# Designs tried in a protein design chat: miniprotein binders against q9h3h3. Part 58

Target 1, 235 residues: q9h3h3
Amino acid sequence: EDGFTAEHLAAEAMAADMDPWLVFDARTTPATELDAWLAKYPPSQVTRYGDPGSPNSEPVGWIAVYGQGYSPNSGDVQGLQAAWEALQTSGRPITPGTLRQLAITHHVLSGKWLMHLAPGFKLDHAWAGIARAVVEGQLQVAKVSPRAKEGGRQVICVYTDDFTDRLGVLEADSAIRAAGIKCLLTYKPDVYTYLGIYRANRWHLCPTLYESRFQLGGSARGSRVLDRANNVELT
Short names: E, the ipSAE of ESMFold2; O, the ipSAE of OpenDDE; V2, 0.75 times the mean of E and O plus 0.25 times the DockQ between their complexes.

## First folded at step 5 (miniprotein)

Design R8 (at its last look DockQ between E and O 0.53; V2 from the best seeds 0.00; counts 0 for: pae E 3.6 > 1.5)
Fold by ESMFold2, look of step 6:
Structure R8 (fold): chain B 235 residues (1-235), chain A 85 residues (1-85)
Amino acid sequence: as target 1 above (235 residues)
Amino acid sequence: DREELIRRFMELVRELFELLYRAREALKRGDLETAERLIREALEKLEEAARIAEELGDPELLMLVRWLVKYAEILLEKVERLKRE
């Protein structure tokens, strides 16, 4: 088992979102400062609550890098959440098409590629590659979880603007692979996150839309990308 | 003084995660008495967190409390089941 219930995971994610973040913002910070920032805050050493000996003395929910073109626009999240609550009390069936339509109607279209890595040099190296890709403009925005007291794998999230734009999602996968990432990637639309819908949810929805596996002979970057809803290879 | 209530709420959340982590570790080791004590302490703190979330009228904070209550109740049920075995 992963050691957590869906409720615990949802609560942890909400709490992390609400705590301070460590951010390198390329819109206001010269790119030449990135390497020093990465050395100061390696994700394997930044602790969730500021343990003694950590580079951070205060809680950190996420470590993030914003690209030059980053313009946050979560869409109508409050309207989305209200419509979702109304649907739950209505007794109407809830399907993946329901979530897609809600996301489109309320313009909550962002999503993210996720990768899970154990703490250590490989995590820090992967994060550094992603952060450079963001600052160089191949990716828009990324974040990585800090080291948890409980231990276990940490997550890197690489965002895209529109989960319905398959080309944009595939280009982000390609940029991640160009940074040397070979592990499994999964893609989750943010609509599922904002509604608190995780893997073991009561509606049996699958929040993973795409899965990317590294392999020789796939795409130019060696990726095989699968559409989980239709079980169709995109690459 | 909304900002101070939010700070107190987040302090409670940090304390709750620590209590529930320790309770889960106690369960893993078979120490049912310690696990139960920690879970019940967490539930008491969750009552305080709920009062703060209600005073703030913030639906996201209320949802966070609700999910932590559900998690604590799942752990407590596991402890009670193991005590009967």
Scores: ipSAE 0.237, ipTM 0.668, lowest interface PAE 3.6, mean pLDDT 86
Fold by OpenDDE base, look of step 6:
Parts: C-alpha cells; sequence; structure tokens
Structure R8 (fold): chain B 235 residues (1-235), chain A 85 residues (1-85)
C-alpha cells in the first residue's frame, strides 16, 4: 500500500476541520429546536462543497452537536507535533506506547468512537439518535461528515475526553448503543489524527485502540469491546 | 486583510487537493508525465499557500501546508522512482 495514503487522509481531515461547521449547540439553543435542525440539515443531503440543491450553499466541513457539558480542550497540539517531528528524526522506534506518552505529555487526550455508514435514511436516523443523546447529556459532543461529491461512506464521530480512561470510553460505547446504534464501532485517539496515523501508515501502527461489536442478549452494555493493543475483551 | 487571506488560502487548498488527486489517478494509469506535471503545479501553489499561512501565523494552516507538501513530495518520489525503472 502506498505510503501517501495516510498523509492524504490527514490533509483531508484537516481541511474539513477548517471549513465552516453546521453546529447545534445545546448550551445556547433550546433542545426543542433539535428536531427542526435535524430536518433542515440531514447529513445525507448536506454536501461537502455546497452543491446546487443541497441544504447548504457554502462548503461544510462537519455537522456537529455540542452538549451542555461540552468544553473544548485540545491540549498542546503544537508541542505534540514538534515532539513528533523530533522523534521521527531521531530514528527511535515508534510504538503505540510512544504515541500514548506523547499524548499524555502534551495533554492531547481526546478520542472518538467512529462509525461508517452509507448515505441515506439509516445514516440520518443514526445521526438523529446520537444528536439526541448529546443534547440529553448522555454524550458530550458528536460530529458527522457531510456527503462527498464522489459518494462513499460518511463517518459519525462521538468524542470522549480521555482515551486513557477506559471507563469513560466504555460509558460512551454504552450510550451509543442505548441510542440504537448497532453497527461496528472503532475508537481512535485524536493524537493519532493529529500525527497522521491513519490506515496504511508508514509505521504500520493500528490506527484504532478499541473495537465495539453489538451483541444481542450479551453483556449488560449490549456490546463486546475489544482492546486491540492487548487483544483483550473489556466487557 | 486577514479574511481575504483565509479565503485565498482555502481556495488554494481546494485546488491543491484536486491537483494531487488527479496526479494520483495519473500515476495509477501509468501516465508518469502527467502525474509529474500536476505535482509540480501543486508544489508551486503550495509555495503560495505557505506564504499565506506564515503571514497569518496560524498553526493549523501551517500544519495543513506541511501535510500537503509531504504528500506531494511522496508522490513525486514515486513518479521519479517509476521513471527510473
Amino acid sequence: as target 1 above (235 residues)
Amino acid sequence: DREELIRRFMELVRELFELLYRAREALKRGDLETAERLIREALEKLEEAARIAEELGDPELLMLVRWLVKYAEILLEKVERLKRE
């Protein structure tokens, strides 16, 4: 696989972050307005570049919902990146442990559960469930990618404050499942995003720490969560 | 003004993604000459994007430029390698 894939994906993600966002902020907007907002901006119809006939006329990087308890804290991303460059220059081995230590040192601890869905009713329904869970306080913040011109799957991201807090990660999984989501979930730390650790990266690192599979009649949480680094089931 | 610079930067970024995408597609088809031309055009635009990002002093913009430069360089190295084979 071509080494440029990770860099390409990193650049695309950053460009999306820099474009305007469609945001429902529960801190300033009444919860009663959520349904109207969801109807106005269904993610399957919102286009990345504001195509004719779409709900948006301007480019949209993300559609997001902020909960009442949401407080943005990105940590020292600049320091993280400088340290990462220095590490690469040193020729020292890069491991998941190395990335964890960098994240802790620079206080870049946020992470997200990811789900990939095809555009359509199922995506919009899943997003509505997540958005409601955020507004109701079961989740803190979530975002969904707009529809790409080329099509393909859209991604819903549900954030947690600390990828090193296993309990917090598991609680978010439970809340997502309670919102009616049954698809495969993967958990990715934001530090991995900032450092361009995507699929097919040159260091052969797994870009996800956890995997959640829905299970009928199984654990009290309704899912099986696997720690990929240790190959251990957490539930 | 700052707003104009940001707008110009974002326009350049969109153009860059398109150029690099087309270059990658040309590379997949084995059209090394077209790929090289497109990558070189992208590198020229990246110089302008870098100047704007530096003028704005925005660390996120600077990071995006760095990723795009790295991406373009990797593509160019691949083209050059394939030309030697």
Scores: ipSAE 0.433, ipTM 0.820, lowest interface PAE 0.8, mean pLDDT 90
Fold by ESMFold2-Fast, scan of step 5:
Structure R8 (fold): chain B 235 residues (1-235), chain A 85 residues (1-85)
Amino acid sequence: as target 1 above (235 residues)
Amino acid sequence: DREELIRRFMELVRELFELLYRAREALKRGDLETAERLIREALEKLEEAARIAEELGDPELLMLVRWLVKYAEILLEKVERLKRE
C-alpha cells in the first residue's frame, strides 16, 4: 500500500532476510533447469508466509538467483556501525560524501538497482528476464520479494559489488534494459540500508544515488541515467 | 510540544532499526543470548514509541510501531525455537 513508509518496508525486509530463501544457484545448478524453476516459483504466486494454493507451504523471505561467479562480501558492517555512531555523536555534518568515505573505509561497497512492480504477469516476466541475465553472466545476483498481500507492490533487487564503480553500476543498468525491463529503476548503496537512510530521513539525504528511465526511441543504451546526488545526466 | 515528540520518535525509530539489525546479525551467528537481549531492549523502546505515536495521533506512526512490534516478536520466537534445538 501507498500508506507504507520506507521504515515499514525496512522492517519487512529485515524479517524477510531471516526467513528461508528459494534460491537458484548457478554455481551448483545447470542453467537448463532455470526455466522449470521459474515456472515452479513465480514471484506473483509465492506467498510470504505460506498459503493454501501457493507454491509454498512454509514462509519464504526472498526468491533469489546467484550467478556462476557470485561471491558475497558484506564488508566490515560492525566497524561501519561503530564509526556511524561516532560520526553522529561528533556533531559533524552527515553528507553523501561522508557516508561514501565511511563505506570505503569499512569495505561495505555493495549496492543494488531496485524496481517495484505490482503482482502479476509483468512482474513474473520481468523477474524471468533478470534471472536469465544472472544465469547467463550479464548480472551477478538478484532477488525478488514474495507476495505479502493482494495489491501490494513487490521489489526486484539487482546487486552490484561496488557502488563507487560508476561504470559497473551503468553496465548493470544496461544489462537490465537488455533483459527487456522498461520500468523506473533506482540505485541504492547497501551502506544506506545498514545506516537507516530511507525516505524522509532526518539528515535530508537522498536515499538513492542513481535513477534510470527507459527511453522508448531515444537513447542507444535504452535508458537515461541520472546521478541524483550531483544532479548530473550520465547517459 | 509536537516538534519535540516528533524528534524523539524519529530518534527511537533509528535506535530500533539498529537494535533489530544487531539482533538479526546475532541470530545469524547463533548468539542467542545477545539476540534475545537486543530484542527485549527493542520491545522496551517500542512501548515508548507507541506512547509518542498515540500522543501525536498519527495513524501512520502507529502502524509503523505495530509492524516493528510484530518483527521483534518474530525474531524472539525464532530465538526461543533455536534454544530448543
Scores: ipSAE 0.000, ipTM 0.244, lowest interface PAE 11.1, mean pLDDT 80
ESMFold2 (binder alone), look of step 6: mean pLDDT 88; pTM 0.851

Design R9
Fold by ESMFold2-Fast, scan of step 5:
Structure R9 (fold): chain B 235 residues (1-235), chain A 85 residues (1-85)
Amino acid sequence: as target 1 above (235 residues)
Amino acid sequence: DREELIRRFEELVREAFELLYRALEALRRGDLETAERLIREALEKLEEAARIAEELGDPELLRRVEKLVLIARWLLKLVELLKRE
């Protein structure tokens, strides 16, 4: 009964980006404060819209940790959006390669490893591990969603600066695995997010470029990474 | 001086955020004319905030403004879609 049928998830994502974030910024905050901050704001208990019984009374869109060396660079996102509109009217086929070229041209290169976990101890433990890896310099930046009113799974996002840099993407995966994470990971370039391309899009594009699965057998790497765009196993 | 610029930046971002949130509420009510006006007003405030962020040389402040501009542009797309059924 909502006028936002099919647009509901996009509207919710936009609202989260608009609302305030709880940020531990290692560039300005001593690393010794991290454990207290993690204890104060466990993601399974931080509520999306605020609750007197939770750590927050006001809305929280994301809980984030910035590393000491983190330097945010979104690129020319406005130029990207204008070029995307021109591409759609051009009649040219819209393919992963075409989007990759738009992203490179406009320097919109960041991307993220995603993991989805149910609210609870495992989510909070996974987030604590990721946050420590960020503050210790093994990862650059990460964020986790707060708990939705209806429950449901929460998402941890671990960012890399360049989705075309396979070594950097693989290094981030290794650091996530070293932090004790064993669940499925999927990697999405931010260019897809900025253009509003989600799972069910009209161009039938897969926004997931890489998948990482925990390798239960003996291997120094600890995971198998698949390049879904090119159908190539990287490990 | 610098502290005054930061206060002005935060004020503009807060005002733009409030306008965009009200625009989203107007969209949910089907009030497309109000939504469009509020979004355009937010974009004007964000343009001023972007100039201040550039003067301060802080990439994180620029990132925050760019994020809100993206949201505003996306809401304008929704207004256009809803106006045409």
Scores: ipSAE 0.013, ipTM 0.381, lowest interface PAE 8.4, mean pLDDT 82

Design S1
Fold by ESMFold2-Fast, scan of step 5:
Structure S1 (fold): chain B 235 residues (1-235), chain A 81 residues (1-81)
Amino acid sequence: as target 1 above (235 residues)
Amino acid sequence: GSMKEVRIEIEVGTDEEEIERLLKEAIEFLKEGAKVTIEIHGDNPKELYRLAIRIAWRLKEAGFRVIVEIRGDTVIIRVEP
């Protein structure tokens, strides 16, 4: 409980998606320009609604880096939302399996590894590592939240194109670890985001599909990954 | 000339027909180059956020620049042509 409801979190997420983004697009911008861009827009200093004292005078919803091969594929979100309303109206049980099937039917397959960090050097350093991995082709796309008005933790999101592709999800985890990231990572399908399934949700569903913990000196992969849905350790 | 600014206030529970009228009025001002600020108030978070996001999305779909700021029982939508 951070004092927010599921409805409040969903509304803030939608507002951030609607507002302007700061984007480094490797499809059209040379990789040599990345370091200057990262120095200009460190996420710990970029403010959500703009400030004369910050790098941005105008509102920023997200700071993002697009890889060279990035091609957005959101699927049929409208069809997903219509099916979700029908499901809720029917009174039928809402389970992880039902949500997975809705996502597959409507091709809403993308998902993301999440890491939450306090504003400061460690956040900016982690973001720079992720951004370089995206531009170098080890990851497809990533974004980080700007500094909120109330000053809470910020989130880095690293996307994969298919949450049902376990190998792809694990490859992204490995690339994040190779970038020097040691904090807890949790993986969430975008279908959960579109349907408002956050940490505090009315259906009491676990909002994470996978969890990754840094392995100190033991694992060849650098992490231990748990499948939360099946309660199975993958590494 | 100086840019014209228009402010519209909406309370949750407002008649849907009146909301439609206000939105059409806002769109006309935006087409004339004005900035529009829509301030929505409500004590029920679910109803407040649902209405505010619906209004914001409609204006974004109409091709305008939309900025949404959530402040507890108030949502402020700033729109530019």
Scores: ipSAE 0.254, ipTM 0.678, lowest interface PAE 3.6, mean pLDDT 85

Design S10
Fold by ESMFold2-Fast, scan of step 5:
Parts: structure tokens; C-alpha cells; sequence
Structure S10 (fold): chain B 235 residues (1-235), chain A 81 residues (1-81)
């Protein structure tokens, strides 16, 4: 993220979403093909804009795995954006509760656990674990960013269908830990992403609802989860 | 049609009528099986990125394959039928 303005960061995210994706779709592809696909497209080697020396010669926005039961539902994003513009011009307070209500009203409920890892073996190993959990039905859907031209960390996103469903969010965290993931995880509702609200925003909103830290040999969950919005420990 | 590649340059600040004209020409070339590359230049990041995304979405919604590459003060949009 070094040297990026909020506009640049938002534009890069939109470009990645629009560009072609490399997808393993378990709804139509046998699980037995996953290991070969993971070996062919390790995220530390797949380049954002293509490179003759990488697995891809053409641009890749995201590398994704869809579970057998995955049913995409982005909700009414257009209605959400219109309501957000109206809210901003109204002068009414913009709070986490207001955004939550807009998200519920427009059914923009999905969210994601995020992990940031440097390119290399640990990233590729973490992604393989997550991908297998998705194909085996323990997680619904996940994606990982390709290697950027300027370098830096890559991100793995593990989605849940409803950020207001705390049990579902915690269950996804447990599945991520069971897959062998030990790094810091943060959970962000997609409503913040669609509205372009990042860490340093003018409304001083925290887009991170939950934080998960690994506990070595501590609990059956393998993690300690904090509710960042209410400053309450959930596990 | 024959194999053809078309390059279009747009500066931030170009009027809407000219942008629409250039997009219509790009769509006609794409319908003929040509590849189109649109380079957008500008010094204001917000204006540059909003224009580039708007153009890219317009072409993607028209059914074409669109690739967007951001290079500082330039955005390159590669379009294929």
C-alpha cells in the first residue's frame, strides 16, 4: 500500500475485480483436480499483469475457489450506493449502526476474513489449506491476490454470507484455524468495501468488526476473537 | 474482418461528446473482431480513475473482455471481442 492515495487504492481494487479471475469452481469441477490446479497457480508466482516467466502471460485480478454450495448474492449494491450518497448529503451522522442498517436494508450482507502474507512458501501453503477447506465444504468461498509489480504483501479473503451472523463468522474463523492458519485475521463487511471506506477514512469508522489471533495449544478453536466495535472478547 | 489492433488516446478533460464518439468507434472495431487499447492520461488521480473506470464498465457491459492496468498518471484499458 505504500504511496497509495485512497482514490488509487479504490481504483486498483475495482480494476482487480473487473480483470479476469483464475477460478477453481467445485460446483462443476471434481475435487480430485484441486491439487494440480494449486500446483499450477501458486499465488506467490501468479503475476497481476502477466509475465512470460510466471504461470500466467495474461493479467489476473484474483485467484478464487468456489465451494460446492456457493451461491453468490451481492445484494442491491446499486441501491446501497444511492442511499449512501443521500445519507452523505443529508448531514445526518454516519456511524457503524447507520452503515449496518443500510447494509441490512439493501441485503449487502457478505463479509470476509482477511490475512496478509508476504509472497513465498507460507502464502502458498496457507492458500492451499484454505482452498482445500472450501472444496471440502468447511468454507463457502475464498480468493487470493496475485503478486503485484511493486511487491508487498498479498491478501487472502475468506467470505461469509452474513456479517451480522456472529456464529457464522466465528465458525469460519474456526475452519480457517483448522486449515492450519496461524497469522492474524481481521474481519471486514463488504458494505465498507463497496462504499470505499478503508482504515483512514474521514468519518473515523473502523471497517474491521473482528480480529482473530492464534493461540498455540490454547483452546479447541485455536484462536482468540475480539469484537473490535464493542471492545469485547468473544473467545 | 482482417486482424487489426486499434489504439485510442484520451486526456482527462476531453468533452463527453468526443468520449462517446471514440467509444462508438471502439465498439465498431470490436464488433469486427479487432483488439482495442485505450490509454487515458491525466494529472488528477480522482478524475483519471473515475473516467477510466467509467469507460471500462461501459465496454464490459457491452459484452467485451476488458483488462485495466493502472500506471501512475496513465490507465491502459485493453479490450477484446
Amino acid sequence: as target 1 above (235 residues)
Amino acid sequence: GSMKEVRIEIEVGTDEEEIERLLKEAIEFLKEGAKVTIEIHGDNPKELYLLAIRIALRLKEAGFRVIVEIRGDTVIIRVEP
Scores: ipSAE 0.217, ipTM 0.663, lowest interface PAE 4.2, mean pLDDT 86

Design S11
Fold by ESMFold2-Fast, scan of step 5:
Structure S11 (fold): chain B 235 residues (1-235), chain A 81 residues (1-81)
Amino acid sequence: as target 1 above (235 residues)
Amino acid sequence: GSMKEVRIEIEVGTDEEEIERLLKEAIEFLKEGAKVTIEIHGDNPKELYLLAIRIAFRLKEAGFRVIVEIRGDTVIIRVEP
């Protein structure tokens, strides 16, 4: 939307990943310090490029919380990029299955549940709940975007190790719901992010693999989860 | 003289050999403790962003603190040792 190209959005995402992050690292910081850290850096107030009037005077790409057992593993992203260029040049069909195979071959397996919220109290409250779940061990790692100068919604990303591991994806969804989150969630593998698969992509691929909707009364899980790649309901 | 701040300007379409020379020079300034700002200009968004991200990634892989700001037809890369 916004009138920005897919190339612009991908470049903004890569810039945010490269820029400095504000991190609460539960591997080295006592859990008792989390509430003070959340109060100091509410996502609705942290600015993307810094502002003397905000909590940060320096640029911030992401605000993140690492769980006690978090071990980064991005796989071979460079090999993935090279294979992607070769695939595009080859003229072979680009499908969910082809992208899945590239991800497996290059060990780029992580993925994330996404929720988009407007800046304000509800965003800050949702982030606090997610951050607490990470520090308490129900989730592995999460991050939230800072406030952009142009405005717009902010995104909370809740990561899992392996997008092909359905049980892990579903366990993360359950933990998000247990934290009080009721909005629509979509799950995107990091391979899609690295390769620039967003809404309205050239290959007409659905940009998400799973979708979670809050369920009232019927489901013991608190949500309905759909596998969009295989068109099957998981719950 | 003081090597505290250095500015480098690059336009999309600059020869690869010249880009490599400028990056080598930027890295030497950073090793001496200077701050380096690289401004990249171009009218083609795809070419501009690919070049800027490539340059930023190389500097980050070299161990420097990199900040990337996208401003329409310009990308500003601020680098600190």
Scores: ipSAE 0.216, ipTM 0.659, lowest interface PAE 3.9, mean pLDDT 85

Design S12
Fold by ESMFold2-Fast, scan of step 5:
Structure S12 (fold): chain B 235 residues (1-235), chain A 81 residues (1-81)
Amino acid sequence: as target 1 above (235 residues)
Amino acid sequence: GSMKEVRIEIEVGTDEEEIERLLKEAIEFLKEGAKVTIEIHGDNPKELYLLAIRIAYRLKEAGFRVIVEIRGDTVIIRVEP
C-alpha cells in the first residue's frame, strides 16, 4: 500500500514536469507585464489537460514565475540516486540525518514551501501575491499546479536554494506571510521528492521538515514555525 | 495536406523487444512530422506507471514534445515533433 501511494504521486509529478509549462520569466520579461499575465492565466481557471472554455486549449503541467536572479541547480541527482540504492541494499538505518548527509554529499540542496488551496478566488489571490514577491526579488522562484480534471486542492510551491540554511528557509516563510498568505505551509527538501518520500513511505519518515502556521499577536502578524524533523519550535 | 496522426496501443506485460520495435516506429513517424498517441493499459498501477514513465522519458530524451495523462488503468502519452 505505502509503496503504491508513493509511486502514484511520483508518476503524477513526473507527468506534470514533462508537460508544457506557462512561465513568466522576470529574467527576460519586464515586471510591468506581470499583472496582465496573471489576469490571463489565473490558476483556478487553467486546466491540466486543456479545455476550449479555459485560458488554455493545450495541456499545462505547471504555471511558474522565475525571479531575475533565478539559476536552477539540482546538484548531482544521478549520484544521489546511486547512493540511495546502495544505502537501501546496505541494511543501514534510513533516517532524516542519513538523507540530509546524502543530499549534502551530492549537492541536492533545494527545497520548497508548500501550500494547498481549493480552486477559486483565494488561490488566485495567493498566487498573485507570491508571483509579485518573486518578480520584486523577495522570493527566488515559484510554481502552482493547474486545475485537475478530478478536482481537489491545487498546490503552490515556493523554492529556496538550500534546505540546510535555516535562516534562508525562515526568510522565505516571512516573505510568503508578507505577501498576505495565512494558510498552513509545510517545507519539503527536494531530496525527499527525488527519493520518493511522500506521506505513506515505507521508512515512516515525516515527508516535511518544517511547518508554518499563521499567528496573530495583538494586531501584529507572524508565524509559528515548527522543525518537525527535530521536534523544536523555532518561533 | 493535413498532418498524419498515429495511434499505438501497449499492454503492460508486452515483451521488451516488441516495446522497442513500437517505439522505433513511433520515432520514425515523429521524424516525418506526424503526431503520435501511445495508450498504455494495465490493471497493476505500479507496473503501468513505471512502463509509462520509461516510454515518456525515452521520447522526451529524443527531443520530442511529450504530454502524459494518467486515467486510472490507462496512461495516454501524446507526442508531437
Scores: ipSAE 0.032, ipTM 0.535, lowest interface PAE 5.8, mean pLDDT 84

Design S13
Fold by ESMFold2-Fast, scan of step 5:
Structure S13 (fold): chain B 235 residues (1-235), chain A 81 residues (1-81)
Amino acid sequence: as target 1 above (235 residues)
Amino acid sequence: GSMKEVRIEIEVGTDEEEIERLLKEAIEFLKEGAKVTIEIHGDNPKELYLLALRIAWRLKEAGFRVIVEIRGDTVIIRVEP
């Protein structure tokens, strides 16, 4: 197959999480310093493994902005992983409903809207808009990947605290659109990430719960949102 | 200035006793203030990545700064005291 295996993707994600992050934390840093920070660390110029010619000389795993009211709650990830192991060894079917129940039981509720953009002005502009929305309180937290040595698209992740709260997920979509974002967005619960469930998983689960497409004049919200799990249009 | 850097190469399939010996040597160098780079090579991605992650986590749990770079069939683990 012409792509990364699930093991390769998991290993890359772990490496990024282990490496240092560049963080603007609005809980401890005045909002007035955000524009200078964004100018110093544009995602299209921050390199994954460092370069004397880039803003960073050392590796960077993620570039992140934490909102003033952000209170991280990852839930009981260890308990979730243990329950998942037990489920896999059982004779029970593995379904979206079963995963949802495991996530609720272990309070692993966060999820994220994802957008993939090529390195350049459009990526930096989109990230700046998202970062400002986070610092101004319309979004809770976001991160963006640094530039890989070989190029390719970078990803912006915009988190919500509860993937089961459909209204909250839709509100985040509206805030992203209000920030000027017009590209395709997909929403994935963090429970799927923690359990290593990606597009080509052996349980044939779709890890994308929602999909948002921009439609100027097509809806009052500025976007068309589909519930991929139930095949229902929400707007 | 004089920087002391040590490079260790490991191939997937190396026996566990040899890996443990190499890790103990790496830890001794790190305690002396050296930087250690571990390059792991393998043609099976799953086995390569699992071995690399085990080594990286062992060194991180020992209190060292660990940076992992994945390059196809090679994983580079950079470790600083």
Scores: ipSAE 0.016, ipTM 0.498, lowest interface PAE 6.9, mean pLDDT 83

Design S14
Fold by ESMFold2-Fast, scan of step 5:
Structure S14 (fold): chain B 235 residues (1-235), chain A 81 residues (1-81)
Amino acid sequence: as target 1 above (235 residues)
Amino acid sequence: GSMKEVRIEIEVGTDEEEIERLLKEAIEFLKEGAKVTIEIHGDNPKELYLLAMRIAWRLKEAGFRVIVEIRGDTVIIRVEP
């Protein structure tokens, strides 16, 4: 993001993935315990590397909620990485279509809606809404970054199983809006994350596939979703 | 007795053979129950992060508990058996 290189962002993401996570797992934990867990671990107060004054004394990479039906499937990330190295060495064009084909071939299909919020009440409230939607079955899985040592915006990631399934991506957007979320959302396939596609990447690729903006329509609250690659409105 | 603490410093640009030697030493200390902290320094972010993540993943794959902290031109990897 602003002020950070693609290499720095990729390294921070890898470090967070390696470090311990705080997880509410609805597959093994009663839904009635969620509110107490959210009160104990508000993302605006959980620190990345631990602090005696925070809810955590040890480092936390991510704060996550797993839905009852959540079944992790990262695909063949090793095969994807090998194919990516071969593609870069081949001199062939690197395009959204080429990356989509790599992702499909290696079954690396998951993706996520991203929202960036400043630490504080609005972040904690948004996360609580998302977490409840996950535990109630409207969303599959979500995570939120802890507060960084230097400060800055935090990110909530809401995952879907298949970025090529447009209807599934749009259903997740609807569920996020139904949870009370009104901020800008962008959708990024995990293949882009694994391959280090961030803003200002070397291949000049747009780092997100969809953009969702809150829009009041009639008596219903909804959103307008844009396919960024094709510049087409979907909703 | 009390757990031993070991600190290893690596500069970006260090020879691969030397990095392998240092990692081998770190693994032996971890097998003996010591805590190991590896500090990697470099002013080229790309080279710094690639080296740090390679080291961290190797230690994590070896079965050790790894914590990674990024501080500007330094990456600190804390490892426990």
Scores: ipSAE 0.016, ipTM 0.492, lowest interface PAE 6.2, mean pLDDT 84

